# VHH binders against FYVE, RhoGEF and PH domain-containing protein tag-77 (tag-77): the designs that were tried, part 16

Target 1, 198 residues: FYVE, RhoGEF and PH domain-containing protein tag-77 (tag-77), of Caenorhabditis elegans (x5lx76r375to572)
Amino acid sequence: KLHYAAVEFLKVQNNYVQYLKEMAVLYPEYMERFGKRVGRDLLASHNGHENVVLQIKKIMVQILPIHEMLLKEIDKVCSNWDSRYPNMSKTIGTFADFLKCCQPFLDNKADFLNKLLQLRNEDKEFDEATYMFETEVFKRGKKGAVIQQLDQVHQNFMRYKLLMLRYSEYLIDDCDEKEKAQEAIQKLENVTQAVNQK
Below, E stands for the ipSAE of ESMFold2; O stands for the ipSAE of ESMFold2 at other seeds; V2 stands for 0.75 times the mean of E and O plus 0.25 times the DockQ between their complexes.

## First folded at step 9 (VHH; framework vhh_surovatamig_d1)

Design r04 (from q01 with P104S I105Y Y109T; at its last look DockQ between E and O 0.73; V2 from the best seeds 0.00; counts 0 for: pae E 8.0 > 2, grease 28.9 > 24.2)
Fold by ESMFold2, look of step 9:
Structure r04 (fold): chain B 198 residues (1-198), chain A 123 residues (1-123)
Amino acid sequence: as target 1 above (198 residues)
Amino acid sequence: EVQLVESGGGLVQPGGSLRLSCAASGFTFSDYSMSWVRQAPGKGLEWVATIYSLGSYTDYVDSVKGRFTISRDNAKKSLYLQMNSLRAEDTAVYYCARGTWSESYGDSTFDYRGQGTLVTVSS
C-alpha cells in the first residue's frame, strides 16, 4: 500500500504539469494561430485591459517551473523506490513552502472567470476559437472546459494534503519519515489556510 | 492531427518475442504519459503498461511483469513494448494510448489511441 500511495503523487503531479502547460502555452498559441486564420488578434486588449488569456498565461508561467521541478523530484523518488526506506515526505515538505506562488492566481480567479465568460459571450470568434481548442486539445468536447480547469490550482494542493495524509497512514509510527510526513502536512495546512483567507 | 500508429505485431510461437512500436505525431510527445492497452477476442480493454512523461518510472499489469518492457524515445516521438516469453493469453490487439487530464481533475485517462496491431501467440 505505501508504494501505491507514493506513486499517486507522481500521477497527480504529471497531470497537473500537463494542465499548466496547456493553459500557459498551448491555449495562447492556439488562439494566435486561429486569429491569424480569421484575420483577427483574438488576444487583443478587451475593455481597456490586457486580454484575460494573457493575464492567466503570465501567472501560469511563474507557477510552471516550480511544478516541473517537483515532478522531477517525485519521479526520482518513485523510480528509486524502496519500501524499507520511504522518502517522499522531504520532497513534499520542501515544495509545500513554494506553493504560495499560486496566491496571485487565486486572488484573481473570480475576476479571470468573469472576464473569460464575458469575452466568450461578446466575441463570437474568440468563443469559436476557444471551443475549437477545447475539442482539439481537451477531450471534454463541450464549451466551458477551459473555465472548468481554472479551479485546478486550488484543487491541486487539496489533493497533496489528502495524498500526504494517506501516505502517512501507511508509515510505521515513531519513525523519522512519519515525523517528516506530519511536518509536510502542517505546511500544506498552513498554505491552505492562507489561501482560503481571500 | 493527433496520430498514433502501432506496428510490430504478428504471429509468434509460445515463448517467443515481439517488439511493438508506436509512432506519435501532432502533439508534444514528451509532455504526456503513454500506455499500452490490449483487447483479447471477445473481451474488454486491459491496461498493460504505462511510462510517465520523463521516461524513468514504469508500471505494469501483474500478468506481464518481468516479461514485458515499456520504453520511450522522446526525441523520436516513439513508444515501444518489448514482449518476451509470450503466452497464448497474450493474444490480443495492442493499442498505443496517450494519457490526459480526466473529468475528475487530476486522474489520468486516455484521450487518443491508434488503430492497433495484432499479436497472435499460437503453435
Scores: ipSAE 0.023, ipTM 0.485, lowest interface PAE 8.0, mean pLDDT 81
Fold by ESMFold2 at other seeds, look of step 9:
Structure r04 (fold): chain B 198 residues (1-198), chain A 123 residues (1-123)
Amino acid sequence: as target 1 above (198 residues)
Amino acid sequence: EVQLVESGGGLVQPGGSLRLSCAASGFTFSDYSMSWVRQAPGKGLEWVATIYSLGSYTDYVDSVKGRFTISRDNAKKSLYLQMNSLRAEDTAVYYCARGTWSESYGDSTFDYRGQGTLVTVSS
């Protein structure tokens, strides 16, 4: 039903904001606390450059407020939902161009992955702290969840497009909301093509 | 360590009311959706209600719509269920549950760790 398709945006966005907070805030904080317990600065510069965890944090902190605002707007749409006047498309379309804010992360994703793997290999306490973060905070029970989840930024673009396509399927043909849905889908396609080219 | 502690259950006559509480600790409560699930004697778990992280949107199983109200107080790290117009069919152990991440986006599972609180609705 159309309402359930709209609520799926809220579920997905709620999960993504939590992911961003985990990577931008909780992971660096955990590494700092663990480091203090073992007498090490696990976030110290490495190979003459800022620690990769802090590099990732800097980008995620820029992304997070945009996605928190989107969550707030999606929540408002769902909370005031009236299926006679569906209105998710404007919210998604308005934010579509802002979703390119992740481009600096995607441009550097392979480098971030390599630096994380190198640090985990070279610094046993960094590796142990990351493993403990994965098991205690992510609650996924899998070693390597931090590195596996670097793809979430890219996958999130694909999910918005899929969500808009599903939502559009339940809209009445030749109505204003369906036209706005097509506009939002086109904006998301343009963003995903730009992201995939890099 | 995640802790969820339910309270407020008891014996009540049909048509009566109860308010359940859940005290949460060991995680950032405001980041998670929260749910109530229940288990009647000898039966499986049934989802009852969910409230999302901002506290504005709620969803309920059809059998309790209009009778139960889920709410949260993020400052007190507490989840509530106001149960009105109780029926014998509402008799169950009630658990509060935290929404958890799955490996895929848009999917969720429930994490419940408490003993629950028993609600008995009988004449």
Scores: ipSAE 0.012, ipTM 0.472, lowest interface PAE 7.9, mean pLDDT 80
ESMFold2 (binder alone), look of step 9: mean pLDDT 82; pTM 0.833

Design r05 (from q01 with T100S S102Q I105F S108T Y109D; at its last look DockQ between E and O 0.63; V2 from the best seeds 0.00; counts 0 for: pae O 7.5 > 2, grease 29 > 24.2, SAP .692 > .668)
Fold by ESMFold2 at other seeds, look of step 9:
Structure r05 (fold): chain B 198 residues (1-198), chain A 123 residues (1-123)
Amino acid sequence: as target 1 above (198 residues)
Amino acid sequence: EVQLVESGGGLVQPGGSLRLSCAASGFTFSDYSMSWVRQAPGKGLEWVATIYSLGSYTDYVDSVKGRFTISRDNAKKSLYLQMNSLRAEDTAVYYCARGSWQEPFGDTDFDYRGQGTLVTVSS
C-alpha cells in the first residue's frame, strides 16, 4: 500500500507537467500556426493589453521548470523505492517551499478565465482556433478543455495535500518519515489556505 | 494527429519470446507515460504494463511480472515490450496506448491507442 501511495505522486506529477507544456507551449504555437493559415495574428494585443494566451504562457513557463524538477525527484524516489526506508516526504516538503512561484497564476486565474471567454465570444477566428486545438490536441472526449484546465493549477495543490495525507496514513507511527510527512502536510496546508482565500 | 503503430506480433510456441514495437508520431513522445494493453479473444481490455515519461519507473500486471519488460526510446519515439516465457494465456491483440491526463478527479487512463498487433501462443 505505501508503495502505491508513493507511485500516485508520480502519476499526478507526470500528468501535471504534460498540462503545463500543453498550455505554455502547444496552445500558443497552435494559435500562431492557425493564424498564419487565416491571415491573422490571433495572439495580437486585445483591448490595449497583451493577449491572454501569452499572459498565461509567461506564467506557466515560470512554473514549468520547478514542476519538471519535482517530477525528476519523484521519479527517482519511485524508481529506487524501498518500503523499509520510505523517503517521499522530504522531496514534497522541499517542493512545498517553492510553491510561491504559482501565486501569480492563482491570483489572476479568474481574470484569465474571463478574458479567454470574452475573446472567444468576440473573435470568431480565435474561438475556432481554440476549438480546433481542443479537438486535435485534447482528444480526451471533453469539450471546453482549455477553459476547464485553467483550474488545474489550483486543483494540483489540493492533490498534493491529499496525496501526502494518504501516504502518511500508511506510515508507521512515531517514525522520522511520518514526522517529515506531517511537516510537509503543514506546509501544503499553509499554501493552500492562502490560495483558497484569493 | 496522434498516431501509434504497433508491430512485432506473430505466432510463437509456449516458452518462446517476442518483442513488440510501437512507433509514435504527432505528439511529444517524451512527455507522456505509455502503456501496453491487450485484448484476448472474446474478452475486454487488460492493462499489461506502463512506463512513465522519464523511462525509469515501470509497472506491470502481476501475471507478466518477471516475464515481460516494457521500455522506451524517447529519441526514436518508440515503445517496446519484450515478452519472454510466453504462455497460451498471453494470446491477445496488443495495443500501444498513450497515458491521459484529465480533470483532477477523473481517471481515464488512455486517450489514444493503435490498431494493435496480434500475438498467438500455440503449440
Scores: ipSAE 0.150, ipTM 0.604, lowest interface PAE 5.8, mean pLDDT 82
Fold by ESMFold2, look of step 13:
Structure r05 (fold): chain B 198 residues (1-198), chain A 123 residues (1-123)
Amino acid sequence: as target 1 above (198 residues)
Amino acid sequence: EVQLVESGGGLVQPGGSLRLSCAASGFTFSDYSMSWVRQAPGKGLEWVATIYSLGSYTDYVDSVKGRFTISRDNAKKSLYLQMNSLRAEDTAVYYCARGSWQEPFGDTDFDYRGQGTLVTVSS
């Protein structure tokens, strides 16, 4: 059970890094390729403002390396795992304050949502290209998945705390790792509270 | 277009070995966890093994631990399953599968699966 709880960090972080790459790299590249095929710049400025896809890209490429490093550290913990000496708590606690790197995205999420909705409603080719990206990359096959997935950034903060609470439940109550887990949970609570207050 | 193409299946005697390969294309292979799943005749789909994107962590169903080794070569966009000490119970169609998003807790989900390669273990 404890090993399974530790591996859940790896599963979640692996999928989150992949999500960040989809939004930061794959989506803008897809829109460029589609645009070239149809003879339009789908990422051109809209109503005097930089295209929202490029605004999202700029923020996400700043946070992606931090999450790639966290993935590497979690993978290392899981790959060297010995249930007699559990050691996930230090890794999570060390990276907890760095998880605030998503704050600029969260501060602008509502604006990004509105701009994406507006552009999809006003630009037929942008809308079609986004729908094709959603069906070929997200595998959800429905209009709006890119917009719905903006919540992944916020939901990821909730996941770290929940994962630590679940992991801690499997630890022996008075061991050193349990104490480190509580310290990491407190750090995550402080970060989560700071993020939610904005 | 995402494609997963398995190869390396065949007929072997009990105790023998096979190496399965899966060639991936149409996506950044190194960003995804990859798995082998199998379907024995008349049975449902069974998860066999998973390797995560960095290639370091692996996990296996208990019935194959110590006999099967999953590996990947991210530069060649290839997934492998080395199958040793094969048993009649290992007879199945083996599928290469790409990991997908799921809830933070629970079973693995897969968004793409190849056509499969048949492994028959019989004397």
Scores: ipSAE 0.178, ipTM 0.619, lowest interface PAE 5.5, mean pLDDT 83
ESMFold2, look of step 9: ipSAE 0.111; ipTM 0.590
ESMFold2 (binder alone), look of step 9: mean pLDDT 80; pTM 0.817
ESMFold2 (binder alone), look of step 13: mean pLDDT 80; pTM 0.819
ESMFold2 at other seeds, look of step 13: ipSAE 0.015; ipTM 0.475

Design r06 (at its last look DockQ between E and O 0.02; V2 from the best seeds 0.00; counts 0 for: pae O 17.4 > 2, grease 26.3 > 24.2, placed apart)
Fold by ESMFold2 at other seeds, look of step 9:
Structure r06 (fold): chain B 198 residues (1-198), chain A 122 residues (1-122)
Amino acid sequence: as target 1 above (198 residues)
Amino acid sequence: EVQLVESGGGLVQPGGSLRLSCAASGFTFSDYSMSWVRQAPGKGLEWVATIYSIGSYTDYVDSVKGRFTISRDNAKKSLYLQMNSLRAEDTAVYYCARGTWSEPIGDAFDYRGQGTLVTVSS
């Protein structure tokens, strides 16, 4: 059913915004507080480079506001939903081009992963704090391990493309909304291809 | 109002076993790490063991590893300490302690119960 397909956008976007907040805000704050208790700066530079948690934070802070705006717009569409006049496609299509804002994260994803794994292996207190964050905060936030979460940025594009395809299949052929859905799908495909090339 | 009530202490011979229980109320038990701490006669508090809010992650002071097992039952809002191969040095008042949200490691807590006495003596 068309309404259920539209509501899935809200669920997916809400979860993604929460993920961005976890990585941009909560994880760095948890590491600072844990570090204060053990008398160490767990976010200090490592191997001559800025701590990987802070590098991730800087990029996630750039991504988060765009996705918060998208969440608000999806929420408005779902709150005012009328299946006789479906209207999700314009919202998704309008924001599709802005989703490229994640490109700096994706350009550095492998490096972030390697730096995070290296730091966890080399710094016992950093590793313990990260594990505690994963078990205490993600358990209550329905999240997985920090390393597996690095793929969420990329997977979000795949989710939106698939959600639009499913949504489009419930639309009547030869209607304006179906045409807009196909345009949004094409925009998402273009973004996905640009992201996958790196 | 947070309440922690310990039970299961008593007198036992060296090499014996005891199981301590802690009944929790007044908070969402499953959200908190829980610890056992002990105070031997004339000594300060010593951390013994912690079980984190995910029940598979545990940690122990070295002197009890392999002898003590901490566990929890979130449905019953209960914390347990199975103590095996007890030694005279384990004689203490044992307290159930709630970890703070911001400090989930085992030596940081914001509430303790009244304690239960364990005496290991021949």
Scores: ipSAE 0.000, ipTM 0.095, lowest interface PAE 17.4, mean pLDDT 78
Fold by ESMFold2, look of step 9:
Structure r06 (fold): chain B 198 residues (1-198), chain A 122 residues (1-122)
Amino acid sequence: as target 1 above (198 residues)
Amino acid sequence: EVQLVESGGGLVQPGGSLRLSCAASGFTFSDYSMSWVRQAPGKGLEWVATIYSIGSYTDYVDSVKGRFTISRDNAKKSLYLQMNSLRAEDTAVYYCARGTWSEPIGDAFDYRGQGTLVTVSS
């Protein structure tokens, strides 16, 4: 059980890094390529403001390297795993304070969502390009997947706390690793409270 | 365009071995976790194995542990599944799948190939 709980961190982090790359790199790049094929700049300013895709990219590009580093550290922990000496808590606890890097995105999530929905409603080529990107990524052929992914930043943040709680439950009581797990959980709770109330 | 092309399926007797391959193109292969999933006749998709994007961690469904080995070659953009001690219940179409973000966690892939048929029969 303990090794499976530790591996879940790797699964979650790998998926989140892929999400960040999709939104920070692949989506803007796809929109640029599609735009050139149809003779338009799909990332041009809208209503006097920078395009929402570029606003999101700027924030996620700042977040991505931190999460790539965490992925590498989690991979090292899982690759060298020895259940006699469990050691995920230090990695997660050390990283927890950096998770506040998502705060600028979360502060603006509702605005990003509204601007993205507005642009898709008002710009036919933007909407078609986004739909085609969603088809390439999800194979559903339905719109809405990019918009739903904006919620992933908040939910991914909540997942670290849940993962630490599950991991801690499988640890032997009164061991050093469980103490470090409780410290990491406390750090994650503090960040969660700050995020949920702003 | 993302493409995943499976190969290596065929007919084998129980206890035999096969090695499946998946050729990937249209994306940065080394940045993604990769999985094998299978669909037996008349059943839904079953996850078989995953190899993560960084490191060498692998995970398997219980029914294939100790018999199947997933591996990858990032230089060749290729994913492999070594299947040993095959049983009749391993008969299925096997698909290579690329991981992606999902909500909730656990639905981790967004593309799969056309599949390669493995038939285990005497």
Scores: ipSAE 0.006, ipTM 0.243, lowest interface PAE 10.5, mean pLDDT 79
ESMFold2 (binder alone), look of step 9: mean pLDDT 83; pTM 0.846

## First folded at step 11 (VHH; framework vhh_surovatamig_d1)

Design s01 (from r01 with Y112H; at its last look DockQ between E and O 0.70; V2 from the best seeds 0.00; counts 0 for: pae E 8.0 > 2, unsure alone 64.4 < 65, grease 25.4 > 24.2)
Fold by ESMFold2, look of step 11:
Structure s01 (fold): chain B 198 residues (1-198), chain A 123 residues (1-123)
Amino acid sequence: as target 1 above (198 residues)
Amino acid sequence: EVQLVESGGGLVQPGGSLRLSCAASGFTFSDYSMSWVRQAPGKGLEWVATIYSLGSYTDYVDSVKGRFTISRDNAKKSLYLQMNSLRAEDTAVYYCARGTWSEPIGDSEFDHRGQGTLVTVSS
């Protein structure tokens, strides 16, 4: 059970890094390629503001490197795993304070949602390109999936505490790793309260 | 357009070896976990092995541990399965599959698989 709980961090982090790359890199690039094919700049300014896809990209490019580093460290822990000496808690505890990097996205999420909905309603070529991205590339893959998935940043932020609680349940009481797990959980609680307070 | 093309299957004797390959195109291969799954005649799909995006962590179904090795070459966009000490029960069509993320938390689902390559282990 403990090894499975540790591997859940790797599964979740691998998929979240993929999500960040899809939104930060693949979606803007897809919109540029589709736009060139149809003779339009689908990422042009809208209503006097930078296109919302580019606004999201700018924030997610700031988030992505932190999560790529965390993925690398989690992968190392899982690849060297020895259940006699479990060691995930230090990695999670070290990164807990940096997870606040999602705050700029969370502060703007409602605005991003509204702008995406408006643009998809008002620009048929933007809407078709987004639909094609959702079904052929994004693979999370329902119509409207890009919009629904804006919640992933906050949801993923909350997942680390849940993962630590699940991992901690399988640790032997009164061991060093259990103590470090509780420390990591406390750090995650403090960060969660700070983010949700704002 | 995502494409996964398996190759390297064939007929081998028990105790023999095969190396399966999967050529990937139409996506950034290095961003995805990749798996091998297999379907024995008349049976459902069985997960065989997974390799995560960085290529360091691997996991296997118990029945193939110590005999099969999954690997990837991100520069060549290729996935491999080295199959040693083959047994009759390893007879199946083998598919490479691309992992993806779903809700609920922590789960991965496969969103693409190739056409498959047949492995037959028979005297």
Scores: ipSAE 0.014, ipTM 0.420, lowest interface PAE 8.0, mean pLDDT 82
Fold by ESMFold2 at other seeds, look of step 11:
Structure s01 (fold): chain B 198 residues (1-198), chain A 123 residues (1-123)
Amino acid sequence: as target 1 above (198 residues)
Amino acid sequence: EVQLVESGGGLVQPGGSLRLSCAASGFTFSDYSMSWVRQAPGKGLEWVATIYSLGSYTDYVDSVKGRFTISRDNAKKSLYLQMNSLRAEDTAVYYCARGTWSEPIGDSEFDHRGQGTLVTVSS
């Protein structure tokens, strides 16, 4: 069970880095190509401000390298795994404070949501391009999948804490790794509490 | 357009070896976890092995551990499966599969697979 719990971190982080790349790179690129094909700049300024897709991209580009580094560390832990010497807790604990790097996104999430909805309502070509991206990238065919992805950043914090709790449950009592796991859980709790405050 | 093309299947005797290849195109190969899945005649799909995007960590179904090795070459956009000590129960169509985004976050599902390559293990 302990090795399986450790591998869950790798699964979650690998998929999360893919999410970040989709929002930071693929969505803006798709909107540029669609816009060029139809003769419109779909990422042009809106209401005198930078387009919301570019604002989101700017923040995601700052978040992505931190999470790519975490992925490399988790992959290394899993690749060298020996259940006699479990060692995931230090990696997660070290990166817990860096996970606050998404705070600028979370502070602006409601505003980004409102700006996306407004732009989709006011610009039919932007709306169509976003819908096409949702169906070609997400394979779900549902209007609104890009909007749902805005919440994935917040949910990532919740998942790290839950993964650490599960991992800790499989550790033997009174070992160094169990103590480090409890310390990492406390750090994640503090980060989660700070992130949940508006 | 995403394409995955498997090759390397064939007829082999028990105890023999085969190496499967999968050529990927139409996406950034190095961003995705990749898997091999197989379908024996009259059966559903069975997950065989996964290799994560960095190529360092691999995981296998218990029945193939120690006999099969999954690998990838991100520069060549290629996925491989080295199959040693083949057994009759390994007979199946083998598919190369790309991971997909799904909700909730952390779940994996395959959004693309190739046409498959048949591996037959028989005397």
Scores: ipSAE 0.046, ipTM 0.518, lowest interface PAE 7.1, mean pLDDT 81
ESMFold2 (binder alone), look of step 11: mean pLDDT 80; pTM 0.813

Design s02 (at its last look DockQ between E and O 0.79; V2 from the best seeds 0.00; counts 0 for: pae O 7.4 > 2, unsure alone 64.2 < 65, grease 30 > 24.2, SAP .676 > .668)
Fold by ESMFold2 at other seeds, look of step 11:
Structure s02 (fold): chain B 198 residues (1-198), chain A 124 residues (1-124)
Amino acid sequence: as target 1 above (198 residues)
Amino acid sequence: EVQLVESGGGLVQPGGSLRLSCAASGFTFSDYSMSWVRQAPGKGLEWVATIYSLGSYTDYVDSVKGRFTISRDNAKKSLYLQMNSLRAEDTAVYYCARGTWSEPIGYDSEFDYRGQGTLVTVSS
């Protein structure tokens, strides 16, 4: 049903904003607290560079406000929903161009992954703290979950395109909302291609 | 340390009302969707209602629609369930739960509950 397709945007965006906050705020805070308990600075510079956890934090703090604004708009659409006058497409189309804000993260994703794996192999307290965060505090995965979650920034674009395609399938042909949905899908396709270039 | 403390349960006659409260601490309450789940004697957990992080959108299991109202106060870190027109079938231990999700992001949700719950008994 069209209403449930629209609410799927709210569910996905709510979870993504929570993901950004967990990676940008809670993970660094956990590493600091664990480090104090064991007498180590787990976020100290590594090989002459800022710790990778802090590098990830800096970028995600820049992405987060844009996605918080999108969450607010999606929530508004769902809270005022009337299936006779569906209106999610304008919101998604308006924000599509801003979603490229993830480009700094994607440019560095492979480097972040490699540095995180290297730290886990070389620093046993860092590895133990990350493991405990994954299993006891993060609670959204198994060993290696933090590494797996680095991919979520890229996958977010694919989710919005998929959600728009599913939403559009429930719309009546030759209506204004269907046209707006097609426009939003095209914008998401263009942004996805620009971001996905290697 | 994450804590969720439920209160407001009790014994009430059919048709009566109760207001449940949940005090949250140890996490940023306003960042999470919150839910009420319940467990009737000898039964499994049943989802009752969810309120999303901004507090505007709510959803309910069909059996309580029109009778129960979920709400939150992010400043007080509190979740509420106003329960009206109570029926014998509403007898259960009620838990508040913090929303989480499984992987991949966006397609599954999970409930993280840690309190002892509050017993609601509807009996004539």
Scores: ipSAE 0.163, ipTM 0.593, lowest interface PAE 5.3, mean pLDDT 81
Fold by ESMFold2, look of step 12:
Structure s02 (fold): chain B 198 residues (1-198), chain A 124 residues (1-124)
Amino acid sequence: as target 1 above (198 residues)
Amino acid sequence: EVQLVESGGGLVQPGGSLRLSCAASGFTFSDYSMSWVRQAPGKGLEWVATIYSLGSYTDYVDSVKGRFTISRDNAKKSLYLQMNSLRAEDTAVYYCARGTWSEPIGYDSEFDYRGQGTLVTVSS
């Protein structure tokens, strides 16, 4: 069980980095290409503000490298895994404080959601381009999939805490790794409390 | 447009080997986990193996462990499955798939853009 609990970190982080790349890089690029084909700037300012897709991009581009490094470290732990010498706790504990880098996105999530829905309702070509992105790039086939995914930043924090608790349950009592696991859990708890304080 | 094109299937005797290939295009291949899934005649889709985006970690269904090896070449945008010691039960159409997820992120994996598949028949 301990090995499977460790691999769940890799699965979760791999999917989360993919999510960040899709929202931060692929979606804006798709909207630019679609716009050029139809003679529109789909990312033009809206209601006197920078387009919401670009606002989201700016924040997620800051988050992405941190999560890419975490993915690399988790992959290394899993690829070299030996259940006699479990060693995930240090990796998670080290990056727990960096996970606060999502705070600007969380502070603005409701506003981003509302602006994105408004733009999809008011701009038919923006809405069509977003739908085509959802079906051709996300490959999830659902109208509104981009909207539904905005919650993933917050849900990812809660997921790391749950994963660490499950991993810790399989560790031998009174060992160094279990002590480090409890330290990592405390750091994740502090991060999730700070995130939820808004 | 995202495309996945499988090749390398064929007829082989029990104990034989085949190497499947999947050519990917239309997306940044190195950003995605990749999988092989298979569908035996009259059965549902079965997950066979996954290789994660960095190419280091792999996982396999129990029935193929030790016999099959998944690999990728990110520069060539290609996914491979080396199949050794083939058995009649391995007869299936094999699909390559780009990894994705359902809600919530991380607990379920889904597969998208499986391509046309390549038939592997293991028969005396």
Scores: ipSAE 0.170, ipTM 0.604, lowest interface PAE 5.3, mean pLDDT 80
ESMFold2, look of step 11: ipSAE 0.058; ipTM 0.522
ESMFold2 (binder alone), look of step 11: mean pLDDT 79; pTM 0.809
ESMFold2 (binder alone), look of step 12: mean pLDDT 79; pTM 0.814
ESMFold2 at other seeds, look of step 12: ipSAE 0.063; ipTM 0.533
ESMFold2, look of step 13: ipSAE 0.140; ipTM 0.598
ESMFold2 (binder alone), look of step 13: mean pLDDT 79; pTM 0.809
ESMFold2 at other seeds, look of step 13: ipSAE 0.016; ipTM 0.475

